# Designs tried in a protein design chat: miniprotein binders against q56419. Part 4

Target 1, 326 residues: q56419
Amino acid sequence: MEGRTLEEVQEEVFKRHGVLVPKKELEDLAKALEEAGLLLTEKVEARLKEEEEKLKRERPMRLAGLSYPEGEREARAFLEAFRASYPGEGEEARVLLMPHLEPSRVPEVYGAALAALEKTPPPERIYLVGVAHRPLKEKAAALPVPFQTPFGPALPDLPALQALDALLPFELFNTPLAFREEHSLELPLFFLKGRFPEARVLPLLVARRSPELGEALKVVLRDFPGLLVLAVDLSHVGPRFGDTPLTRTLAEEARRRDLGFLERLAEGEPEAALAFLGANPTRIDGVEVVASLLPLLRERKGKVLAHRLDLEAPTLSAVGAGTLVL
Short names: E, the ipSAE of ESMFold2; O, the ipSAE of OpenDDE; V2, 0.75 times the mean of E and O plus 0.25 times the DockQ between their complexes.

## First folded at step 13 (miniprotein)

Design t10 (at its last look DockQ between E and O 0.54; V2 from the best seeds 0.00; counts 0 for: pae E 1.8 > 1.5)
Fold by OpenDDE base, look of step 13:
Structure t10 (fold): chain B 326 residues (1-326), chain A 88 residues (1-88)
Amino acid sequence: as target 1 above (326 residues)
Amino acid sequence: SKLRDPFLWYELAEILRERGDLERAITALRIALLLNPEDPLALLELAEAYLREGKTDEAIRVLEELLRLYPYSPRAERALEEAREERE
C-alpha cells in the first residue's frame, strides 16, 4: 500500500508543478508518518467532514495578513496603492480578465483591473470564474456561501447559482474543500468587493474545460445580468514548471504567447486565441477557463490594459499576468 | 486518493500539533508543501513548528521562501525578524 501511495503523491506533484520529487525523500517522510500510525486517518476524515460542514456556512479569509491586509482601513489603503501603480485610465468592462497571482508581484496589472472597474457601473452580481488548483469532482464547481473579505462578506447570488445548477448536466455544488484555500477566487475577490461592496457573487472554479458551463452561463446571464470576471494567470515558465532557467528567448516566447492570446481575445476571437496556443507549451493558466466560456467571449471586442511577465529570481522562473477588458 | 490532497496532510499536521507531536506535524506539513509548495499557511505553520523545535535555521529558510512568494506578509516578516534574533 505504501509504495502505491508514494507514487501517487509523486505523480500528483509532477502533474501540478512539473517537479519530480525524489522517491527517497517521499519514502523518508512516509516512514516518519507510518511510525506515527496513519491511524489518524479516521480523525483526519472527521476533521475534513467538519471543515466541509463549516464551508456550508461561509468561506473565511485564508490570505488576510499574507497577501492583503485584514483590517478594512488598511485594506482600502492597499486598494488605493494598487490603483495608483497603474498610471493609465480604464475602460468599462462587461467581461474582465484579471490575474490571481500574488498581488505584490504584479501590482500594475491589478491596478489596471481597478482602473477598469472605476469605469464600470456597479453590477448587481459578479460571476467570478477562477482556476481550480485542486482536483474537482466535476469539470466545474461553485460554492454558494458568503466569502469573507476585509470589506465584509461577499454574499452569493443564490437564485442565479440555482439557475446555473439547473442547466448543467452535473452537480455544480461539488468539492467544497477545493474552495477553502483557492487563491484564484480569494485574491481577485478582494479587489472586486472593495470596488463593488453591494454586488452579489457567483464564485466558480474550472478544473477542466466545460463547454456546458459557457452555454449555461449564457442563458443565466439573460435573466441574471452581471459582470463576468475571469481570474486567470498566463504563462508559467522556468524550472518551477519544468523548463530550463529563464532566458531571453524563453521570456520572449512567454510574452508572445501571452500577448497573442490576449490580443485575440480582445478581437472577440476566443477560438483563435486557443488555437494560437496549440499544445500550450508555456502553460497559460487560463486556457481551461477560456475554453469553458467561449459563448460569452465570442464577438466581444475589447482592450488589453496591462501585461507583465514577473520573474521569480530564486527559481529563475516567471509567471505572466494580464488585464483585459471586453 | 485522499493522500493526494494537501489539505489532508495539513489537517493531520494540526491534529499532531494539538497532540504535541511536533516531529510528525513537521513531516505532515512537508508533505503538504510537496503537494502545494506555495501554500502560505502551511509554510507559516511549518516555520512555527521549526521554531518550537529549536530548528531556527530551517524556520528562517521557510519564512524567507514565504516572503518571496508573499512579500506583503507582515506576519511572516515579524516571524522572520524574531527567528533571526533567536539565531543570534
Scores: ipSAE 0.391, ipTM 0.763, lowest interface PAE 1.4, mean pLDDT 90
Fold by ESMFold2, look of step 13:
Structure t10 (fold): chain B 326 residues (1-326), chain A 88 residues (1-88)
Amino acid sequence: as target 1 above (326 residues)
Amino acid sequence: SKLRDPFLWYELAEILRERGDLERAITALRIALLLNPEDPLALLELAEAYLREGKTDEAIRVLEELLRLYPYSPRAERALEEAREERE
């Protein structure tokens, strides 16, 4: 480092490797930061341990003022605007698939979910199953605490969560820190809590497919009926996801795979939906959740209400989002 | 292995900011964003740190990226208005 500041060296690395960072170069940068006293490793670990303990009591809002309004009045107006963006009628749902992509980028897809919730009797509880974006210690996890929302706290259904934990061959509650930044729960929960303010929630994450989760949930849902929500996104294509630049052909393929997946789910054929994707070349992230929940999806017929492949023209990338009722 | 975790770098940035080490906090936020380019909190905090350093053009670029990813963001809009006023 030839008299450059550390910031200048980092800027060169970022410019060169903005999408992927080679392991060696990241390790060299971290070592340089540690030698310069920029890493406070002991303090970071202590802070994360403190945050983990706080998460055992509640999960605060992380995206208020960024993805949705913080105030309740504004939040209710926000919901109404999203509903208005979907001109169709909903269908009653016992199972709802909805996205976790940034809501303002796919407003009609979230609007379709709201339309479905309008037709759905208020459930006593909601099984909210998202996709873990942080590593879990097990294939799946839950956080049995209130999740703060602009509509008040979404309270956990502790008896149902305890029943679920008792049926699983692994510890369900041992990765609290993974929930702190998890938008796949926070974004759908905003809409669900806004529509069903009295419902309790089972906030669940899947990192890797877990057949045992689906079997356990089938038992728990029989004794603790509620709304099952799969909070998943669909295709992820383009350079943001380690792919070639998005072309018209790749976008068309991603759309076909998204819709083919959703349509097979709508026919009550989740195994066929997974088989249709093969090696999953467009990286539909819903596959791990669907593969976990097969016993709850078989022979449930329904309808695809909405789909969008959200194009990011400047980055030549796209993410698919859909709304499915079963 | 922990060096590839963007959330550890974000936590480091928060600690550095609390102790007043803004320049090193900016470095940690840039590393966090290298590893997780879509983190809206890291983007917002990076822009706010640039504004405190008087690096207004850098803050504007970051805020425009934030608003591209998160079109509804009153926090980012406020910060962008502030940045444009300081440029002027």
Scores: ipSAE 0.604, ipTM 0.861, lowest interface PAE 1.8, mean pLDDT 87
ESMFold2 (binder alone), look of step 13: mean pLDDT 82; pTM 0.783

Design t9 (at its last look DockQ between E and O 0.76; V2 from the best seeds 0.00; counts 0 for: SAP 72.329 > 70)
Fold by OpenDDE base, look of step 13:
Order: C-alpha cells, then structure tokens, then sequence
Structure t9 (fold): chain B 326 residues (1-326), chain A 88 residues (1-88)
C-alpha cells in the first residue's frame, strides 16, 4: 500500500473521529492490505455486490438484540418503558424531530417522541429522514424496500418515493449499502413502527444539504401527505469528536446551541436556527437535514418536548438529543 | 476508496473468519472499527474472534465497549459473563 493511502486513512479517521490513528495501527492496516491480496479483494467486492442485491429485497434488522429487543412482546414492553420514562404529555406532530442516539442513553427523549406520537393521528406514511453516517453517492438517498422491525416489516411507499425521485435532479435510489447499518433510520423506525404499524415509510438519508430535497418533498407531500420525521442528534462534544474533555463550559455551550437551535425551529424559523449555529462548533448532527428541509419547516410552530446532553463517561464526551414537535 | 470503507474491512474480516484465518480477521475488524468505532456487528465479531483465539481479556474489553455503546444488548451481556467466567 502506498504511504499516501495510509495517510489518507489516517486523515479520514482524524476528520471523522478526531483521533489520530497510531503508527502501529497504520502498519497493521498496511499489512492487512498486503495480506489480503487481489483475489481476496475481489471476493470482498463480490460479497458486497451480493449484499447490495439482498438490499433490493429487504433491509434486515442490524441492532435487534443490541439496541432494542428482537422479539415483538419484549419490544412492546420496551416501547412502554420508554414512554413511561417521559412524565409529560405529547402534542400532535406534523413534523417530529427525534434522536437516533442509542435509546438507552436518552430514554426520556425517545419517551417524549412516543408521547407526541400518541397525540398524532395515524399517518398513511412516514417520511423518515436520517443522517448518513456513511458516504452517499448523492446528497441524499432512499432505499425503497421493507425495513425489518420486531413489529413486522415497515413497508415502503413506492408511489411517493417514485414521485420524489422524479422531482430530484439526481438519482434518489443510490448507495444502498449506506442503509445496511444506518442506525439513524433503524432506531427511530423501531419506535415509529411500534406506534404506527400500518404506516408506510419513506426511508431517506441526507449526507449533504440538498435544498432540492426539501422543495421536492414539499410538492410530494401535497399528493402524498404524511408525518415528517427528522431523526437527528444534536451537539457532539468532547474527545471523541476532537474537543477537550467535557467541562461545565463546554456542556453549557452544547446545551445553549442545542436549545437555541430547537427553539428557533419551534418558532418556525429554520433559517434562523441554522444561522444561530454559525460554523456549528459543537457539531450538531442534524444541520444538513434541517438545511435540506427548510421549505417544510418554515412557519411551522411547535414545541420542544425534551432535551438531554448525555455524557459518555469513558470518553468524557457528550451527545445532545432532543424531541421537537411542529 | 475501498480502503476507507469500514464495510470493506468488515466483509473482508467475515471472509477471513469463515476461512479460519482469525489473525487477519481480527486485524480487519480492528481496521473496520477504526473507521467506524460504533459498529456493533464488528464489535461482536471481534469479541468472538478474540474468544476463539483464547484472547479472553481482549474479548472482555470489546464486549464492555459494546455494552457501553449499546447497553441493552442481552447477547453481549451473556457473552461478557461467559468470557469473565472463562478468565477466572
């Protein structure tokens, strides 16, 4: 492997995770690549292609038994427990912003989302917009297949997806492998499917801001009404994300930005919300999603139901999560 | 670049694991986890690979990390319990 490639990997890891890969790990990488050889690489490529072909049929659960129960009975109990963790009442949502963080870290935030869903008439379809934690070929993507859940498969709304694709300047159905392990869809979908078992779903990922997506969705929503769900986390601060260990000051800044962002969204001012973040120094996860969906968020007033900045003690890092209804 | 794709390394690891090449599988999984530290499947597979190689302490560390990220995981809890018992 050319030294440049190792450096590129190191840069990518640093950029993504704020961690400089040790020399030893780079050496291991180089060795692994050398040992893999061409034949093994070809086999990997063939396997990935096979996985892509499988994803043309369905998206299996990847986090069942890890983040949520695999069995339906246990899954229902799980939902109830999460709902119970939020002592408040929800409000009807036309737009729901909810987290995609590991549910057990922020149970009351998910509970707030469930509370909102309790007050929401069952939608025909759910536009579930997550964050692409892997590169997409385009700014946004969709996977038009059933997503498995403990409550049965979440079926895609193919007509609505096709309508959306037709209005976008790029192919919507791109990068199927990006969906295979994407938790930003799987985790919120658990809660959504549990609450609305009959709703069809449009699983969407945003990698980069796409104003075209928002405009297209605005048109599609006229003919295909449904619940819009933004599955996004908020601030990411601490060493895991390239910062110093969490301090009171850093935590306060993260909360300030999270709440300031959510409050402006609640006021129906998504542009102001984005402007408030500026360079986004606390790395609010949902920025690209919100930036893509501006036409759908404008002038919609709502309420912040929950917020938490959850400490990950082993890394002295924290992630913000919130629930907002519009 | 495929080299920057954790999925490439994960799939490579799986192939190597299937072939019984645990050493290389572990290396590939570690690389996958460098690129995607929160990959639960890679964590599980890595722990299993360590256990198969008799690297119980390493397996425990990986499982503890997995449970930190995914606290619900009964599978990981059981694996961790078993691994701890094997260490003693």
Amino acid sequence: as target 1 above (326 residues)
Amino acid sequence: SKLRDPFFWYELAEILYERGDLERAITALRIALLLNPEDPLALLELAEAYLREGKTDEAIRVLEELLRLYPYSPRAERALEEAREERE
Scores: ipSAE 0.354, ipTM 0.740, lowest interface PAE 1.5, mean pLDDT 89
Fold by ESMFold2, look of step 13:
Structure t9 (fold): chain B 326 residues (1-326), chain A 88 residues (1-88)
Amino acid sequence: as target 1 above (326 residues)
Amino acid sequence: SKLRDPFFWYELAEILYERGDLERAITALRIALLLNPEDPLALLELAEAYLREGKTDEAIRVLEELLRLYPYSPRAERALEEAREERE
């Protein structure tokens, strides 16, 4: 193995964690596995290809027993506890922005989403748009298979997915492995499937802004009406994300940017919301989804129901989460 | 290369773990977690690998971190109780 590979691992950890790990520590760890890793690379590749083929049939739960209960009855009680964490009333949503952060860390934010769903007539389908945490081969992707949940499989809306694919200048079904670990779909889907058990789903990921996705979705939604869900988190601040340790000043900045972004979206002004963030110094990951979906957000007014900037004590970092109805 | 992918390292660790090569499995899991620090499955597997190697205190620390990140985690709670019984 080349020393370049070790430097590339260090650089990738920096991009994901926001601080550098000492190069020597990484080199020692990688060297210890060098000969074993070389022998086993083909076995790892074969296993990943097998996993990719399985994902062409269904997407299994990965977070059952970790983020939410495995059994249906316990899962329903779990939903009710989240709803109870938000004492307010919801409002009907045609577009819902909700988080994908670990639900138990922001219970009232997910509770606000449930309150909105409570006021929303059951849709025939849900356009669930998350944030890709693994690289995609294109700017956006979908996986047209059932997603398993404790409430049963969330069935794909194949006609709507195929219509969407036909309108895009790239193959929509392009990166199945990116969905295997993708919590930005799995966590919101638990809540959506629990509330709307008969709705079909379009599970979509955005890696980089795609104006063509928003234009295509505007067309598809005319023929295939449904609920649009932006499953996104807000600010990411602290050492894991390239900042100094979390201070009160940095937390206040992150909260201000989160709320300013959401409030401008609630005014039907998504371009102004993006402009407000400028270079996005607190790394709101909802930006790429919002930038992709501008045609679906313009002039649509609504309300921010909840927000929290949640502390990640082990990393001395924080992530913002919010609930917005439009 | 594939060595920049945390999920490559996780899959390698699972293969090594299944073969009983615990020292190398732990190393691969630590690399996976350097690349993707809050992966709950990698944290759980790391704790299990520490337990098999007899490093019970390390496993408990990993499981306690997992529960701070994922407060609702019956799998982590069961693993933590099991680890505390083995320490005894």
Scores: ipSAE 0.649, ipTM 0.879, lowest interface PAE 1.3, mean pLDDT 87
ESMFold2 (binder alone), look of step 13: mean pLDDT 84; pTM 0.809

## First folded at step 14 (miniprotein)

Design t11 (at its last look DockQ between E and O 0.70; V2 from the best seeds 0.00; counts 0 for: pae E 2.4 > 1.5, SAP 75.152 > 70)
Fold by OpenDDE base, look of step 14:
Structure t11 (fold): chain B 326 residues (1-326), chain A 88 residues (1-88)
Amino acid sequence: as target 1 above (326 residues)
Amino acid sequence: SKLRDPFFWYELAEILRERGDLERAITALRIALLLYPEDPLALLELAEAYLREGKDDEAIRVLEELLRLYPYSPRAERELEEAREERE
């Protein structure tokens, strides 16, 4: 790999995860591959094409047996246990902000989302907007295929997806491989499909803020009404993300930013929520999603149902998660 | 750049594994995990590759990390138990 390529990888890792990978480690790995003569081979390219072709048919479960049960019976019990972890009652949602963090880390936050869904009439369709943890060719993307779940396939709303594509200045159906492993869609979809088995889904990913997406969705929602779900996490602080180990001060700052963000969203002031974060020093995950969906969040008042800053003890790091209804 | 795409490295690792080149497969998986550190499948594949190479301690470390990130992982738990038994 050319020195520039290693720097690009380092930059990408830093941008995505807030971690500066030592250049030496990258150099050692790259050198090992170069010495092996492993460049982009025709075989790798062919395999990638085959994987893309598979994703034209369906998106299989990737986290079944890792994050949630594969079997339907066990999956239902899992769902009920998460609901039970939240002692409160929900409210009807037109917009739901929920986490995509590993469910077992923040069960009560997912429980709060389920509580909200209990008070929500079954939607015809769910607009599920996640965060792209892998690069997209465009600012946003969709995968118009069935997503497998323990409760059966979540079927795409093709007419609504096509309507959305027609209103965007870029091709919506781009970078199918980015969906293959994307947990920001798979994890919330488990809960959504479990609660609304008949709802069609629009699985969307945002890599960079796209005001065009929000404007297009606003138009599409008129003809294709449904539940909007933002699957986003909040602050990412500690050594895993380039900070010092979690301290009381750092945790308080993360909580302040998370709650300040959510509260301003609850007040129907998404621009104020973004402005409150500024440079986003605690790395709130959902910023690009919220920035893309401003037209759909404006003037919608709601309620914060749950929040948690979850400590990952082995790394002395923490991730914020929240549930917001609008 | 495809070099910034974790999928490139995943597929490369799989191809290398299929060819029996576990050393290079491990290297490719490590690069993929630099790009996406929390990928449970890459972690699992890396652990399996270490086990196949007789690197039980490295496999155990990876599986422990996987279980830390994904505490509900019966597959990872089984593999961790097996890896510990192989080390003894």
Scores: ipSAE 0.405, ipTM 0.760, lowest interface PAE 1.4, mean pLDDT 89
Fold by ESMFold2, look of step 14:
Structure t11 (fold): chain B 326 residues (1-326), chain A 88 residues (1-88)
Amino acid sequence: as target 1 above (326 residues)
Amino acid sequence: SKLRDPFFWYELAEILRERGDLERAITALRIALLLYPEDPLALLELAEAYLREGKDDEAIRVLEELLRLYPYSPRAERELEEAREERE
């Protein structure tokens, strides 16, 4: 690895975190890998191609034993504990907004989602829309394969996925590797599959807002009705996200932005929700998904069931999570 | 560039670990974690690599951070208990 490569890594870390990693530390690590030749790079590329081919057949669990139990019996008990964390009743949802943040950090928010699901008739299919954390080749992507869960495989709705792909001005099945580590699908899916074991799934990721996706989904949902799930987190504030250390003022602003956003969505006014965020100063990560799905959110009124701004005291940072039914 | 992708470094670390090159695997995992500090799988793999290198204190520190970020992690708790036993 050469010197400009080290500067590129350092710049990327600074861009993400607002803190410069010591250049000497990066140089020492790069020098330790100096003997990593083209042969190792070629082997990495071959493994990534092999992983990509595997992902064209199925998507395995990556977080079993880390975020949720691997065994089905323990997984069912885990779901019950989360439902119990929210003592209220849910409401029927045609659209559900739920988080993808680590479940044990916001248990009552996931519990509220479970409460909504228990009031929701079992759908034939679930449109699960997460946030891409790896680059996509296009604005959005899908992976039309079974996703493994402790409750068995979540099977893809291939006819609905193919109909969606046909309506888009870009190839929908474009970046299989982006799904390999994508927790914004895996974590919500654990809860959805546990509650609706027979539902097929459309696992979708948004990297950049795509009005075309929303218009296409409006058409597909007419012919292939189901539950629409926006698997998104809310504010991201503090040094982990490029801010100064979390203060009471910043936390209060993040809460106001989160709740104002959710409340406007609950009023059936998604454009107003986006306008309320403006430049998105607290980095609500749901904005690209909502902006893509405007045609599906307009005029749908509902209710905010739960919200938490989850404080990370050691990092002086926070992430917001909420549950909204429409 | 692939060098900005934390998952490239994670995959390189897996290859190096399989080859028995734990020192370089640790280096690759540290780069991955500089680019994506909250990755629970990279944290777990780093701790396991430290343990095989006999660097028990470093492994314990990584596992404690993992459990702070991800409070439900029975794999991490088991590894932490094992790491403390090996140190002792």
Scores: ipSAE 0.458, ipTM 0.794, lowest interface PAE 2.4, mean pLDDT 87
ESMFold2 (binder alone), look of step 14: mean pLDDT 82; pTM 0.789

Design t12 (at its last look DockQ between E and O 0.58; V2 from the best seeds 0.00; counts 0 for: pae E 2.1 > 1.5)
Fold by ESMFold2, look of step 14:
Structure t12 (fold): chain B 326 residues (1-326), chain A 88 residues (1-88)
Amino acid sequence: as target 1 above (326 residues)
Amino acid sequence: SKLRDEFFWYELAEILRERGDLERAITALRFALLLNPEDPLALLELAEAYRREGKDDEAIRVLEELLRLYPYSPRAERELEEAREERE
């Protein structure tokens, strides 16, 4: 993975928190850490290689006790509370769009996903497509190992993953460390594994749009049918994301863009959904995934079940989350 | 200059903590959090490191931020209660 400059770090902190850390403070911190890093570089690199090798065997829970309960009994009660947060009924899904935002912040949106899963026959496998929050060596990646959950391990569908790898112009199994902190897989998987304990999983990440991925998945899904899940968030607005402070007008625009995007997807028009966003000024998180998966979304009609723009008054920022069934 | 990524600084903090160098471990965790400000495990480790250094006020502030980001977090709640008791 490639490093970032101090200027890039300063900008990122400003975008995420609206706080500008002076360049001298960053330089002083970097210098102090560089001295320790030079002394221990080989030990740090050895540990990272060790962690990477562990991830080639299994992916442990990282958010148990933080985002969801660690114990199975408590985890089942947690799922039921989320379902109760959405009083409506779902519909059978062949494709499900659901968030990866912290579940307790948008409980009815996850509840809507559970309502859809209630109406969905248990699939043999789930194609879980998240958003890479760390750089990948390629446009997309998978990690073909069990992912631990409070409900037991979610086992990989190795034949389907190998078929997918064979159809891509790049190595699919390319960046194990990117999965270590990846909540866009872990958070949705908690809900999916809780409802479909026997389903195998294809844990996939998209960093940059890959038309090749969508075409390959269309072929693989023909031979290995299953549930396709797009684990994506929607608008990101406010100072944490490089905007002026969140105003009522900006929040209303974010909602309009979120809903317009989802509604066009629900009409089976993913190209129109992307065109509606233009340059994506509210930074909808799902665009790279949707752009990758166009062949799987065209002409597939469905319904928007839920949407919430999660407002953070102290930071004057917001993130959108939605549930869509196709 | 180009900085090492978050993975490097997080693992450096772990090694420094194991060696008893809590001051540099705290610095490394703060730097990792500049690169990923909402990492709940780094926030927890930072709070624990502050407590071990006797910096209970700093630990409390970090845990309160963690609970703002992650309202369901029994681990953070327990740590916050302990930090407040240690401050007295």
Scores: ipSAE 0.493, ipTM 0.811, lowest interface PAE 2.1, mean pLDDT 88
Fold by OpenDDE base, look of step 14:
Structure t12 (fold): chain B 326 residues (1-326), chain A 88 residues (1-88)
Amino acid sequence: as target 1 above (326 residues)
Amino acid sequence: SKLRDEFFWYELAEILRERGDLERAITALRFALLLNPEDPLALLELAEAYRREGKDDEAIRVLEELLRLYPYSPRAERELEEAREERE
């Protein structure tokens, strides 16, 4: 393997996870894999193609029994417990910003989302926009297949997806493998499907800001009305993300940025929210999603229902999560 | 680059596991986890591979990490209990 490729991997890991992997460790791994031979590459490619073909039919649950219950009865009890964790009342949502963090870490934030959904008339369709934690071929993508949940399959709205594809300058239906294990869709979808079992879904991922997506969705929403859901996390701070261990100062800065971002969104000023973050030094996850959806967020006033900066004690790192209704 | 593709390494690990080449499967899974340290399936597969090789202590460490990331996980709890029983 060319030294440049290992440096690229190192850089990618650092960019994604804030961890600098020692070059020697990468070299050892690369060497071990080279010894596995070229014949394995062809088989891997064939297997990946088979997995892509499976994803043309359905997206199975990947986090059942890990993040949420697989069984419907247990899943319903799980939903009720999360709702109970938020003592407040929700508001009707046309746009819902909610987390995609591991639910057990921020139960009250998911509870706030459920509270909002209780006040929301059942939508015909849900536009679920997540964050691509894996590379996409294009700035955004969709997977037009049923997503399995404990409550039955979340069925795609094919007419609305096709209408969206027709308005985009790139192929919307790209990188199906990026959806296979993407938790930014699966975790929110559990809660959404549990609350709105009859709603069709448009599962969307954003890797990079796409103003075209927001403009296209604005047109599509006119003919295909529905609930817009932004499944995004907020600040990522601490050693896992390349910072020093969490301090009071770092936590205060993360909270300030999270709340300042959410409050400006609540005032219907998404451009001001983005400008407030600047270079985004606390690594708010939802920036590219918000930047893509500006036409849909402008002038919409709402309310921040919940926020939490959740400490992961073993790594002295923290992740921000919030629930916003517009 | 294929090296930056976590899917490539994950599928490679599966193929290697199917062939009984657990040593190389573990290496491939470790590489996948470098690209995505929180991948619960890769963590489960890595723990299983360690168990199959009789490396119960390593399996336990991986499963404890999985439970740290996914505190609810009944599956991980079961696997962890089994791995502890196998060590005794």
Scores: ipSAE 0.495, ipTM 0.798, lowest interface PAE 1.1, mean pLDDT 90
ESMFold2 (binder alone), look of step 14: mean pLDDT 83; pTM 0.808

